# VHH binders against HTH-type transcriptional repressor CarH (carH), part 11

Target 1, 299 residues: HTH-type transcriptional repressor CarH (carH), of Myxococcus xanthus (q50900)
Amino acid sequence: MAERTYRINIAAELAGVRVELIRAWERRYGVLTPRRTPAGYRAYTDRDVAVLKQLKRLTDEGVAISEAAKLLPQLMEGLEAEVAGRGASQDARPHAETWRESMLAATQAYDQPRVSDVLDEVLAALPPLKAFDEVLAPLLCDVGERWESGTLTVAQEHLVSQMVRARLVSLLHAAPLGRHRHGVLACFPEEEHEMGLLGAALRLRHLGVRVTLLGQRVPAEDLGRAVLALRPDFVGLSTVASRSAEDFEDTLTRLRQALPRGLPVWVGGAAARSHQAVCERLAVHVFQGEEDWDRLAGT

## First folded at step 1 (VHH)

Design f10 (framework vhh_7aqx_2)
Fold by ESMFold2-Fast, scan of step 1:
Structure f10 (fold): chain B 299 residues (1-299), chain A 121 residues (1-121)
Amino acid sequence: as target 1 above (299 residues)
Amino acid sequence: QVQLQESGGGLVQAGGSLRLSCTTSGRTFSSYAFSWFRQAPGEEREFVGAITSSGGSTDYADSVKGRFTISRDNAKNTFYLQMNSLKTEDTAVYYCAADSWYRTPSQYDYWGQGTQVTVSS
């Protein structure tokens, strides 16, 4: 069929990106080369709009625009999948759901080589942050829910979680080291769920933040001693396991007392969102979404 | 090993402003976190404000929030306490302290000699 084009104002509306920002991205990073109409106006294709959506998504996920621009070949592969997804040909191409289903089936069969092969395919096809958001984190969530419902055994859950963890640790070692801004990341005291914390560490490293990762089950007093020694610009805490409002408030009060009150403290995870009023009273920020990555990075 | 020296204390009228400076002799100024404490006659040293080594975070006592601002200038090996809207209750000897930003005096091994701030009614 014929290729439709949009003027910059319509492309901006469709992509959720300001006109001014589209022009800046084109000028400074060369991410798009839209054609010009005979009247001299920019003409954006459906492909251009989808590229803008991907760039907006990556920057919202904490990837700097200069880094997102370097990922354009991978973004174009994602765009091909999205354009195909609007039609019947979507079934012919691998996508996040297919990879997750393949890994789940392999996990049920104790087929470690197959899980490894699919993980390799995912990491070759998607940039690290997108692989985490669209495939790895949803897979771990699904596996956890199936284990709780009795559909998956403890051994099957451990198998896939260990393999995903190993890949995330490898990605962290390959991630750039930041120097001018420093965050200390830990799980809530008594918290054992660390995969979200690892994902946060990966995002922050790609935003140029130096990350000291303390991991799971860090007592408030130990976190206080680490903060005293490291002198970070902020503390990020992960809390997933459900707890009563009273227990949550008691724990967060101990954390606040162990940390300087003016030091930004951010809490993410399901339990933090369930107890937002407590966090607000104790001057602790609750991680709400994509725009908060820039706030953590000081951008 | 770091040496700290306060300056900028003196007499000021209630509602006025005063800026305290703390100069260090160390060549590692940028690696240190800094704090201000104060001590009124017959009272214990109380926390006033702190700044991290990067300068990206600050902390203040509730009694001074919105009135006092702590800052640092790594090029001058100096950090500051800008005191606005001064009250008679702010009268105290002000001390700068190094290598922590915690609220307890026992967390600090390096202290200045102190500078007197007197706020007249």
Scores: ipSAE 0.000, ipTM 0.208, lowest interface PAE 12.0, mean pLDDT 79

Design f11 (framework vhh_7aqx_2)
Fold by ESMFold2-Fast, scan of step 1:
Structure f11 (fold): chain B 299 residues (1-299), chain A 123 residues (1-123)
Amino acid sequence: as target 1 above (299 residues)
Amino acid sequence: QVQLQESGGGLVQAGGSLRLSCTTSGRTFSSYAFSWFRQAPGEEREFVGAITSSGGSTDYADSVKGRFTISRDNAKNTFYLQMNSLKTEDTAVYYCAATKYSWGPRSADFGSWGQGTQVTVSS
């Protein structure tokens, strides 16, 4: 019936934060107000320890304590929401929207363990491709839009994005190796948005295609060298960031010229769809819909 | 892969202005998000401001908001920190940093750092 409490030295051990630093954070930034025993000693609850762990994580990531402390109301709110987790949902499985809302709330609270738990729940409940299409990709889009509007901080976006990336890479390693067909996948030379490429790699692996994933920042000449060595059946490229028609055409022309004339080249992403006429002129395929996955897989 | 070089630091009086520049060498300037950090003697390195790869979003520490402005010039492969209404507590070594992450950088995720430039604000 009594709530567990810890002396400052024990709270320091549990949170991985020096006693002197806890005192400084309390004094200078008001990051928590520990209870006091009848004898006047500070008494830290499990919630206080959790707050200290979150602040340590943020400062270890390079966020100044003054910035981390400004997020304390959100951290407290997220912890309270998690602890209050009520309503046994035994007959209703969470819908995609519920999982996205839970991960967004946890992200706002810097609750990495909660984000991890929900990710694991999603991946246990849904097949990999459905998890990506219905939960993870929409979440990343929502998080990105909230960052652009100023609703989310860089640390919040990085927290969820790095965790999603780690899960996607793990799913790729677990996918079956292909036998009959081989694709080389890369982002456009200056493209940093790789989540769409990872999603494409997942789908192709599950369709029985052997995938060599080169990822971000592959120059056209280096892609050409890799293709000469690997001799794939096709190349898939991802491009998301907005570009002028001239820049897109110049980049795609260089990519087309770096690759063997007869090798099929496919481009996916928002920028490819915006510049379809250029792709058609350069004999490059644009991902248009579900039927194109079968064409890539040779099924 | 990207080399960063700060310039524009120096001695300035309180209430004055100073503009820091960070010039990058190498390709792909437009695909990087950029940040400024600072470190005062005996303190940890702290965030000052950031600009996304698109330039469509900027973020600032509360201590500098309204006084400092970050901007980028893709044609010059350079980004800037315009510092106005300088205070003695702004005295620090200022570092520019670049990351390949489009949604805004964290210091732990930065791929490239400059060597730093000293800014001293006298009373």
Scores: ipSAE 0.000, ipTM 0.115, lowest interface PAE 14.5, mean pLDDT 76

Design f12 (framework vhh_7aqx_2)
Fold by ESMFold2-Fast, scan of step 1:
Structure f12 (fold): chain B 299 residues (1-299), chain A 123 residues (1-123)
Amino acid sequence: as target 1 above (299 residues)
Amino acid sequence: QVQLQESGGGLVQAGGSLRLSCTTSGRTFSSYAFSWFRQAPGEEREFVGAITSSGGSTDYADSVKGRFTISRDNAKNTFYLQMNSLKTEDTAVYYCAAKYPSYWYGTDEYDYWGQGTQVTVSS
């Protein structure tokens, strides 16, 4: 069967239920029958984690565990649908989903060698864009969302993000150089979130665009000097960290002033989309999604 | 580009069950986080439930917790809303939505929306 299993510590983290409580619920109410590995570890399936999540929700809402356990059969169709979305029993789970789940579990356990091993397997098995689209970016998105919600620590987020970043930079340098269209990519001044920018660079290289990547924390004046020397067809900027409308407008105004009048400027990231009116006033294009790749590539 | 199409809406008696499906035509289905929203006549659009791009985390509105379940099937480019113990108050047009992750030039705003499917719960 293609079922992913988790140790009790990982199942506890995924479900938001402490280990001791899972043991008590298993023993007293028989709500789970986790499998045992040959080494004697409890092996929790995606279905077991979904059951734990349902029990947690009901008990958090004031339902006693004994009553919550009685309600599971009435909600089984919905629970089975949730499980089917993560790992159907007869569907050989795609390697991409298995790799992402393995790296997430390893990250939660601070198992850096396991994260590294899975990353190496992914990059040996898939072409660069497919590895990024199907494994690395979904993993980074999930890790980022869990960090923002407080279910992953800063250390866990940094662990996996640093490892993925190193591999993305390597893939970018190995990617084909474009021949005709040229873009300069940088983060906003003071912006540290560069994974989206790295992904955009990789996508654009494979679309035949020559990319000069300047990365994080590029001052407006330095970007202006680089653009003057390189004479690109466009500039792409990334801005993710939340900013006030005033701070965003001040920064973008300085960037616009540092760049040649009439040079297309594109901005992507959460902060750009939060301040679209400012971008429009300053004649800056906001990256909206998939459709804009062709516009950036000139196709 | 991601195009979203809902199906599975219709008429159902209170206490019954219904499963909505949202099928996508995007090449990078697994890269998107998905959500369900609903809008009753004369009311504002409200959040119902969400599932992360990995499928590892789900979130629900308080009004539907314990009754509704969101799931995804990446092999079928489809995600679902299983609705159990339906109430007349659940009557609404249900919309599926997708968002591009912030690490990919995405935001918390939803990038793509379906056209909606009507769910009517009769007493």
Scores: ipSAE 0.015, ipTM 0.312, lowest interface PAE 7.2, mean pLDDT 78

Design f13 (framework vhh_7aqx_2)
Fold by ESMFold2-Fast, scan of step 1:
Structure f13 (fold): chain B 299 residues (1-299), chain A 120 residues (1-120)
Amino acid sequence: as target 1 above (299 residues)
Amino acid sequence: QVQLQESGGGLVQAGGSLRLSCTTSGFTFSDYAFSWFRQAPGEEREFVGAISYSGGSTDYADSVKGRFTISRDNAKNTFYLQMNSLKTEDTAVYYCAARYTWKSGGYDYWGQGTQVTVSS
């Protein structure tokens, strides 16, 4: 029945943490409660050693010990579950899944340098569209769901989203400048989710479409003015945040009225798919899948 | 240098039991999570079971849940696959694999495989 235990000097060697630091962490941050032997010596379990290894990793990567200590229960639970889960399916998974899992683990640990390193590896290994489709978009979707369910904090979501956004903007600037067909892309008014819009811009530019990307928080009237000046072949709008059918219809009606009659308007994102009937009534196209890229590109 | 060596394979009748062992050397055993994979003739290699660094978490393929049990013995630097209620479909070459716990990624080390043949 007796669990294996180690004295502090052995635990220190196994964890790669000096004895004085272990004592300081216990005393000041309460990160573990080793049991005492009958002789009064501390007895560290394999779990205690694992805790020390995790703290060493986080502090070596620049996380303050006070923050590492707060994150420790969640990280240890995640490490236990995810090591087994990743191990269980690792050989059957594409490398894309491994990169996504690495970035999620690094995000949970506030390990910004590691997220950056994995992003660099992804972008060196895959062409831009494949990197977006197979790694970055699925990662952002998973991050968004975990943030909504409360398993990721706002800070963790912001950390990874800002880093991914910077890389997507860089890829978009490096993408071929299209000259055959022209689209203006913007988010719905009051829509903050722009990653899908950035991905659409990247895809369209690689299909030879000239893209004017207006981004977030474009009022309907301003979009109308831009369209009159630019004379695009279509307008693409992104909407992700959940809305009532009434609010969606009111907003889309205002957008439709601000744009020239007969100009094709396309709407993509989760909220557009949730209100497809409204889009059809207002003669607005809903982006449904791969075939629609050719329609937008005029191929 | 690192080595993983499987043992315990062989011929067994359907409904019988067999225990595979994977003996390791060249690394700190307690820093690694371990898994078993198998490859049947003419098929792709498939996952069978996994055990975490602490032994506190295990995972199994649906086809073997309730029949197979993975375990580890840190004192012997060895981990096991106990196979009960064997079926002819369990016939395959079984491979042990090791992955470093404190780093994300795939399996770092693999054994050479051991043949398990289940006859009807």
Scores: ipSAE 0.005, ipTM 0.261, lowest interface PAE 10.8, mean pLDDT 80

Design f14 (framework vhh_7aqx_2)
Fold by ESMFold2-Fast, scan of step 1:
Structure f14 (fold): chain B 299 residues (1-299), chain A 122 residues (1-122)
Amino acid sequence: as target 1 above (299 residues)
Amino acid sequence: QVQLQESGGGLVQAGGSLRLSCTTSGFTFSDYAFSWFRQAPGEEREFVGAISYSGGSTDYADSVKGRFTISRDNAKNTFYLQMNSLKTEDTAVYYCAAGKRFYSGSWTYDYWGQGTQVTVSS
């Protein structure tokens, strides 16, 4: 296993940051410690390139470089965990399970203040994307399963789901508005499953993308009007509920026709993956994994 | 630390059967949903099938419905793709993937295998 390195001009190209700006950030803020070759040239690792990408995204969002440099250790820890494909078996997982158990117990007792306190603790302790992946999404899954099995009432499910949703939406809107790339995110028409879309929104904000979230049950014509007004760089659609290939194609055709022909359309979720051939025929991208996040973010 | 390792690939004749296995380590198997993807030369990666964290729900690509079956064995930290009535068009590198149980409704997977070649001869 050899660690690959790049000269500054290649690192600049990969990160989308001018050479002179890389030198300034290195000199003034100490955000990078690139190796030196025997010939005296700077040697940037894949991690160094990732650091540059994060700094670019934050500064493009209007965060001052000095503040971006302070945020970098937390953001790089989260990114390294994702890139390495590390399990939530890392040290944070036992604490995450404790938080989920506490919120479930509080939900069963209708202890709204306790649920709120634990949610606030989670969001203070973990970066937004990690909080979603390790605590909030698993909690919502547990609640949904317990509701279906009859161990939680509809009222208990609604209580915790609405509290979680409110925090996630607030967190998304509190982030600085990105200026480089803009995506409009919506669920398929008649799609009720929103949490996966919220997760996608948080991930894109983490990557410095400006996100307009339209949410559940957006008719194709309304999406078209929003796109005309907002002029985004892409549209991301979420579809979870099972449907026939014919119904999926009919719905996606209407969505594709409501949007400008040259505008990239991405579809994610279980139903999109099941009907990938339909997506290909309609010139719609199916979200496949981590590599596609960089494509959406304009890396 | 975390790894997904495919096995069971190889050469098989059209109409035959093959079972792929994905053995996992480094995470709590029961917390994860699992999927299979494939990629033919010169083509993009295609979804094949998925199984929920409980094993109670499965999803399949239209091209494989009725022919492929995904299953999981929590005691062995392994999940499978049983491929029946194989066609030459099923020739591809097959990848296993794992995502948090909520990822049945999500856009992402946490972990991917290295891939295993399946070749179906005419």
Scores: ipSAE 0.049, ipTM 0.529, lowest interface PAE 6.7, mean pLDDT 80

Design f15 (framework vhh_7aqx_2)
Fold by ESMFold2-Fast, scan of step 1:
Structure f15 (fold): chain B 299 residues (1-299), chain A 120 residues (1-120)
Amino acid sequence: as target 1 above (299 residues)
Amino acid sequence: QVQLQESGGGLVQAGGSLRLSCTTSGFTFSDYAFSWFRQAPGEEREFVGAISYSGGSTDYADSVKGRFTISRDNAKNTFYLQMNSLKTEDTAVYYCAAQRYWTGSPYDYWGQGTQVTVSS
């Protein structure tokens, strides 16, 4: 419900602009009027971050900040294309469908060079979060469904999944480090489906969260030890593979017991949605959608 | 129902120390992050310090770094602000605030405030 906001240090990281420059630009050129929460925090919106990115682009191209500031009203009409959530993703949908279909066809043909070429086109054309939301995640969902139905072979599924995984890992390495909040992300102990977890890590990194990604097959006791050492603000767990209510409850109970009482635990994925009542009984939060990203990020 | 109650304020000499406490009730303490704010006469409310849900992360305003320390005690449903090397500029009403990560507001609950006066 509330619009996502960032503190100045996170906005600086997301935009690639030093905190001192943001303050100078705000003070001297009036390029931003960040809101203040009742708490007194300067609150930078996704739109404010997009403005900072545009100003950085112009100044990197040799345009003086005073001149870039004068161009801002003209640029605001195009900034929707870079702002997450507010219809910017809708603008990409026609191209996204074409790219997904091309990659699916190439996957069916075992045409690895074509899959690679289309992935490169996607990542050149779209910002990282849009690439994931509009192209990569829908592709992986489609591939998974076709594999489950027997329309795609295990080899075809592995081909595209490994290529997408490599790109997601590269995007994570390029993402801002984040220092505002810290989350530890892992799959359920027996879970091998990690693409949703990688996507969550990418989203959280771009929201300014420091992410420690533990990945697949992390036993509850090992997660507990990692958490005691790392002292994160939350734990995020992914569970996709179908399991009985009894098995799910036994696993989640062990996980809850291995983690500090005051540490928030979030669970996402198809299996979590199938067992919401168990999650509620064990004081574990089920990831439901867009609003939960802001809550995990503390924005 | 939900209540945050500050204590420990008062009059103190410059260079002295005070410990503020915020005792909470009506919610699961361990699910919340906590902050301290202050408002000096004639000024806007400003951030002082914050502590995360786990206690593993703290943040402070530049004006108080090295002098103030925020901490939490989950067993007592209480969190604290240890204020050392107090200056006359620290004179303000101090407010405690609580934020649950799964609500829409940055700060869900506020205390009524406690006066801190630093004199010479």
Scores: ipSAE 0.000, ipTM 0.098, lowest interface PAE 18.8, mean pLDDT 77

Design f16 (framework vhh_7aqx_2)
Fold by ESMFold2-Fast, scan of step 1:
Structure f16 (fold): chain B 299 residues (1-299), chain A 118 residues (1-118)
Amino acid sequence: as target 1 above (299 residues)
Amino acid sequence: QVQLQESGGGLVQAGGSLRLSCTTSGFTFSDYAFSWFRQAPGEEREFVGAISYSGGSTDYADSVKGRFTISRDNAKNTFYLQMNSLKTEDTAVYYCAKRPYSWGFDYWGQGTQVTVSS
């Protein structure tokens, strides 16, 4: 009867902790002593994965890793009891909401250093795409909703949004460059909401797509000139702000006409879904879900 | 494909109650937070309420706080809006929404009409 073991990449996925962070935690704090295979590779047990999950939970809740590591004897005692009764315990999924609530509280207090520290913690704890999907995008949505309801001021919204933007741009610059397939990404003309576009750029780069990011406020004619020079495989457009069907159709028609007739055009965002029939009439693809990432990446 | 579909709307008298449901498919329901929005004729969409990934946190617009309750049932891939003490001002098309996912995309249902008569 063999105990299950995992390589570091699988342990990282199961625990929700990056490989680099697991190595850093092992090296700097001695939190784990994984078994070694006959070939010398690290072998992580279910107990090791549970330890990583607990450390992630504590650090997600604002406990510094050095302090979390000091709690290991108590955690190990609790985990031994839990392992003895395994199957009876509830799933300990990471609480991304804890980071969001911490950043919201700091934002309300105008505590920029704390917002920065929590953002850095999130990005150290999660892979870039998971950080975006589970923490940063939900945070921006929540901030927008609270601003609309009047529970956050414009200044508070700008404070957190610009800090998130800076981190997303940094992640994009650190992401691998693709070579096989090339996309040009821009917001709709007069669209100011660019965070979704930054997230799309990050995901596409991780899928091996070369991305030219033009950002917000790009006129249709300027997009056309860029496309003529760059010769991309597709154009991706983001549109979030509410528009009338007539205005949306006029704008999308100008965009379609500014681009080569055979070039695939993809549109994403809340406004695209609101006007899906217009997109279909103009032979423009509306991003609908996870399978569309593979279509954009050419896989 | 990510899909959200509202049900439970209709005509109700002021002071009455309605329960809206949003059934979902195409994703792991328990991994996401959800919101309700509404849109009255000629107006922009207004936030109504939200429920967190764990269900441990809820948030409401001031206009509905104390009257509306959002809840979720992970086993049914469904979340709800219980609307009590309805007012004529609550008349709107109600939309369920999944918070932004991968590209700043807000996934929305088609909407369900709620009409509150005096």
Scores: ipSAE 0.015, ipTM 0.265, lowest interface PAE 6.4, mean pLDDT 78

Design f17 (framework vhh_7aqx_2)
Fold by ESMFold2-Fast, scan of step 1:
Structure f17 (fold): chain B 299 residues (1-299), chain A 122 residues (1-122)
Amino acid sequence: as target 1 above (299 residues)
Amino acid sequence: QVQLQESGGGLVQAGGSLRLSCTTSGFTFDDYAFSWFRQAPGEEREFVGAISWSGGSTDYADSVKGRFTISRDNAKNTFYLQMNSLKTEDTAVYYCAADEYYDSSGYEYDYWGQGTQVTVSS
């Protein structure tokens, strides 16, 4: 069985308990120890929400919270029986592989309703970043490789990519608006592959970064104007499609010149990793891995 | 054990300045990002400003940008909100907040202070 999680605001709404009261109950009585997402946010499971609902019910009936908390072992046993259904496995990794295999098979069959159903199941079962990291990003990588090798047609690639894009945009809308640091994200001017950029935006939002997402087809001069108006802490650029070293250098030089000299510029994607020497010469950072998320977030 | 304590609130005239302090205890100060929020009567809490764990990044609500400055002093386990050019609309209870992982949603911060009243008279 897969495990859905909620941010504290959503858990509070679902349980009918104020956020401040949830915090007081956790701190004072230890009634919940919420899990942390990969980005470090508190994650409340369906079980946690059910516990909050029962604590609210008992306290509304006049039971003191300290007494209600002492009943938690019995309460949790009852709730576990209710939510257990068929089996006790909470490991999401086997499900992630099964979902990806199902979506690939459905894509090959042009079974759009099946792809949609599996995507909806994934997003109901996993928190946003985990859904992206364990299912959506690996699926898009596999689809891209199969399309490049000729085992998937252009139509099949477009079908699944458009559906995944719609879900990523939905997840981004649900992500918290960042306040600690501001990044402007765009694709290279002629770059059409935006899924990696959407994933980066989602990750950065969950790290508390305010993200202005400009997407595809942004000319260098227009990016420069946006940056002067928005005054971000950095610019992040995505480049995936293969390019010659000369074309890459010409494009990146134009982008670097359109942006303020002191503004950090980061590039990510397969083409950026293929041309690291050019990036270093132009004083542009190449996204290398997980440690760079903290650098982008200013931590 | 973990505590955030605001100080420096009070009554000030429009156009004046005030500095709020938030002193912390019970955790490693250097590992946390800090924010200020405010809540006016009958309104929801709103974000005011934030400073990253490194101090290398700050962010502000548009309504206070250019007037307020957030800073941190790791040696004193204290962070500050310098409020300049105060307006009557800045009247609110101000809360300090701390988060290990930069949680920017406002309601998902790990720790909150009790709040300090700021009243700006015309």
Scores: ipSAE 0.000, ipTM 0.148, lowest interface PAE 15.9, mean pLDDT 77

Design f18 (framework vhh_7aqx_2)
Fold by ESMFold2-Fast, scan of step 1:
Structure f18 (fold): chain B 299 residues (1-299), chain A 122 residues (1-122)
Amino acid sequence: as target 1 above (299 residues)
Amino acid sequence: QVQLQESGGGLVQAGGSLRLSCTTSGFTFDDYAFSWFRQAPGEEREFVGAISWSGGSTDYADSVKGRFTISRDNAKNTFYLQMNSLKTEDTAVYYCAAGDYEYLDSSEYDYWGQGTQVTVSS
């Protein structure tokens, strides 16, 4: 399996260290030797980002960079030994649950400032993708289930969903556009659920994919016109709302016909997984899991 | 402390040539990829061309392919844009930019020059 890598600007953002400092640390102290892409650009691993975070912590505490560099092997060995001894208990999942419960309680109380404060805390504590995967996406899922069961009102659901949406849009604006691959992302024509699509856009941008995000309620003909103008490498579609098999097939058939035959089309969301046989017949890929992100970025 | 400074702009007649230079200081030149962007009045800043950190790969906007050439001189901490067969549509302020990778979106570059005016008359 290929290990995920980041360009230097993304590594800088994740580590909280400016790009110029990373280059200076590499050159003068040899603390990192990042991999190079075939195009010759630096590729930073999650371990490289962790090293940068430790160097930042030590230098922020007043340790000179030359001394911090000497301490890295000892510090990284200690962290690896602790993780091995403590197992998965070091994961952010226990804290993620606490943040989600705090936001749910605040939402029930219409305590908008508290929801905002916890969202800011989450985004300060976790990198963007991890914040989405471990806190924001599970929160949105839980909110949807509580609304369905009557535990949350429509107003409460809208309050928290709009606040999460605003933060996700801000993260997308901060993410690089990318150059190597170009994807056009949209919801199914009558689909209003866009949070999963926003999360997909964020993940793809961090993988270096250029994303044109069209959003909710895009008619098939309009998507076709956009694709002819933009000439993307693939189209990604989100469908969450329940649909009959016949309605799903009719909609997907119209979408497939509006798009060039050789253009890869990917569909994600609960409704897509419920209608995999239709997708297979129409030569449309169904997003199944984590490995498909690499296929979208490289295929 | 980090500076990028363009030079070589000016007035030229259609069909003519200009060479823009970007001189840099305050960082390790050899580790950076370089790009040129341009902006005409009332328009957004657009990508023109890029050269990788190794000099082994170059990329150009479709509108300038075959007419413009980007190059770098590591010994001089300078990179260039050779512009041939200039058209009136090439009239713009040209900016040099430095980063560790190539992006079509100008917001992703680390450092920028102040810009140099290129005017192509008919």
Scores: ipSAE 0.000, ipTM 0.208, lowest interface PAE 14.1, mean pLDDT 78

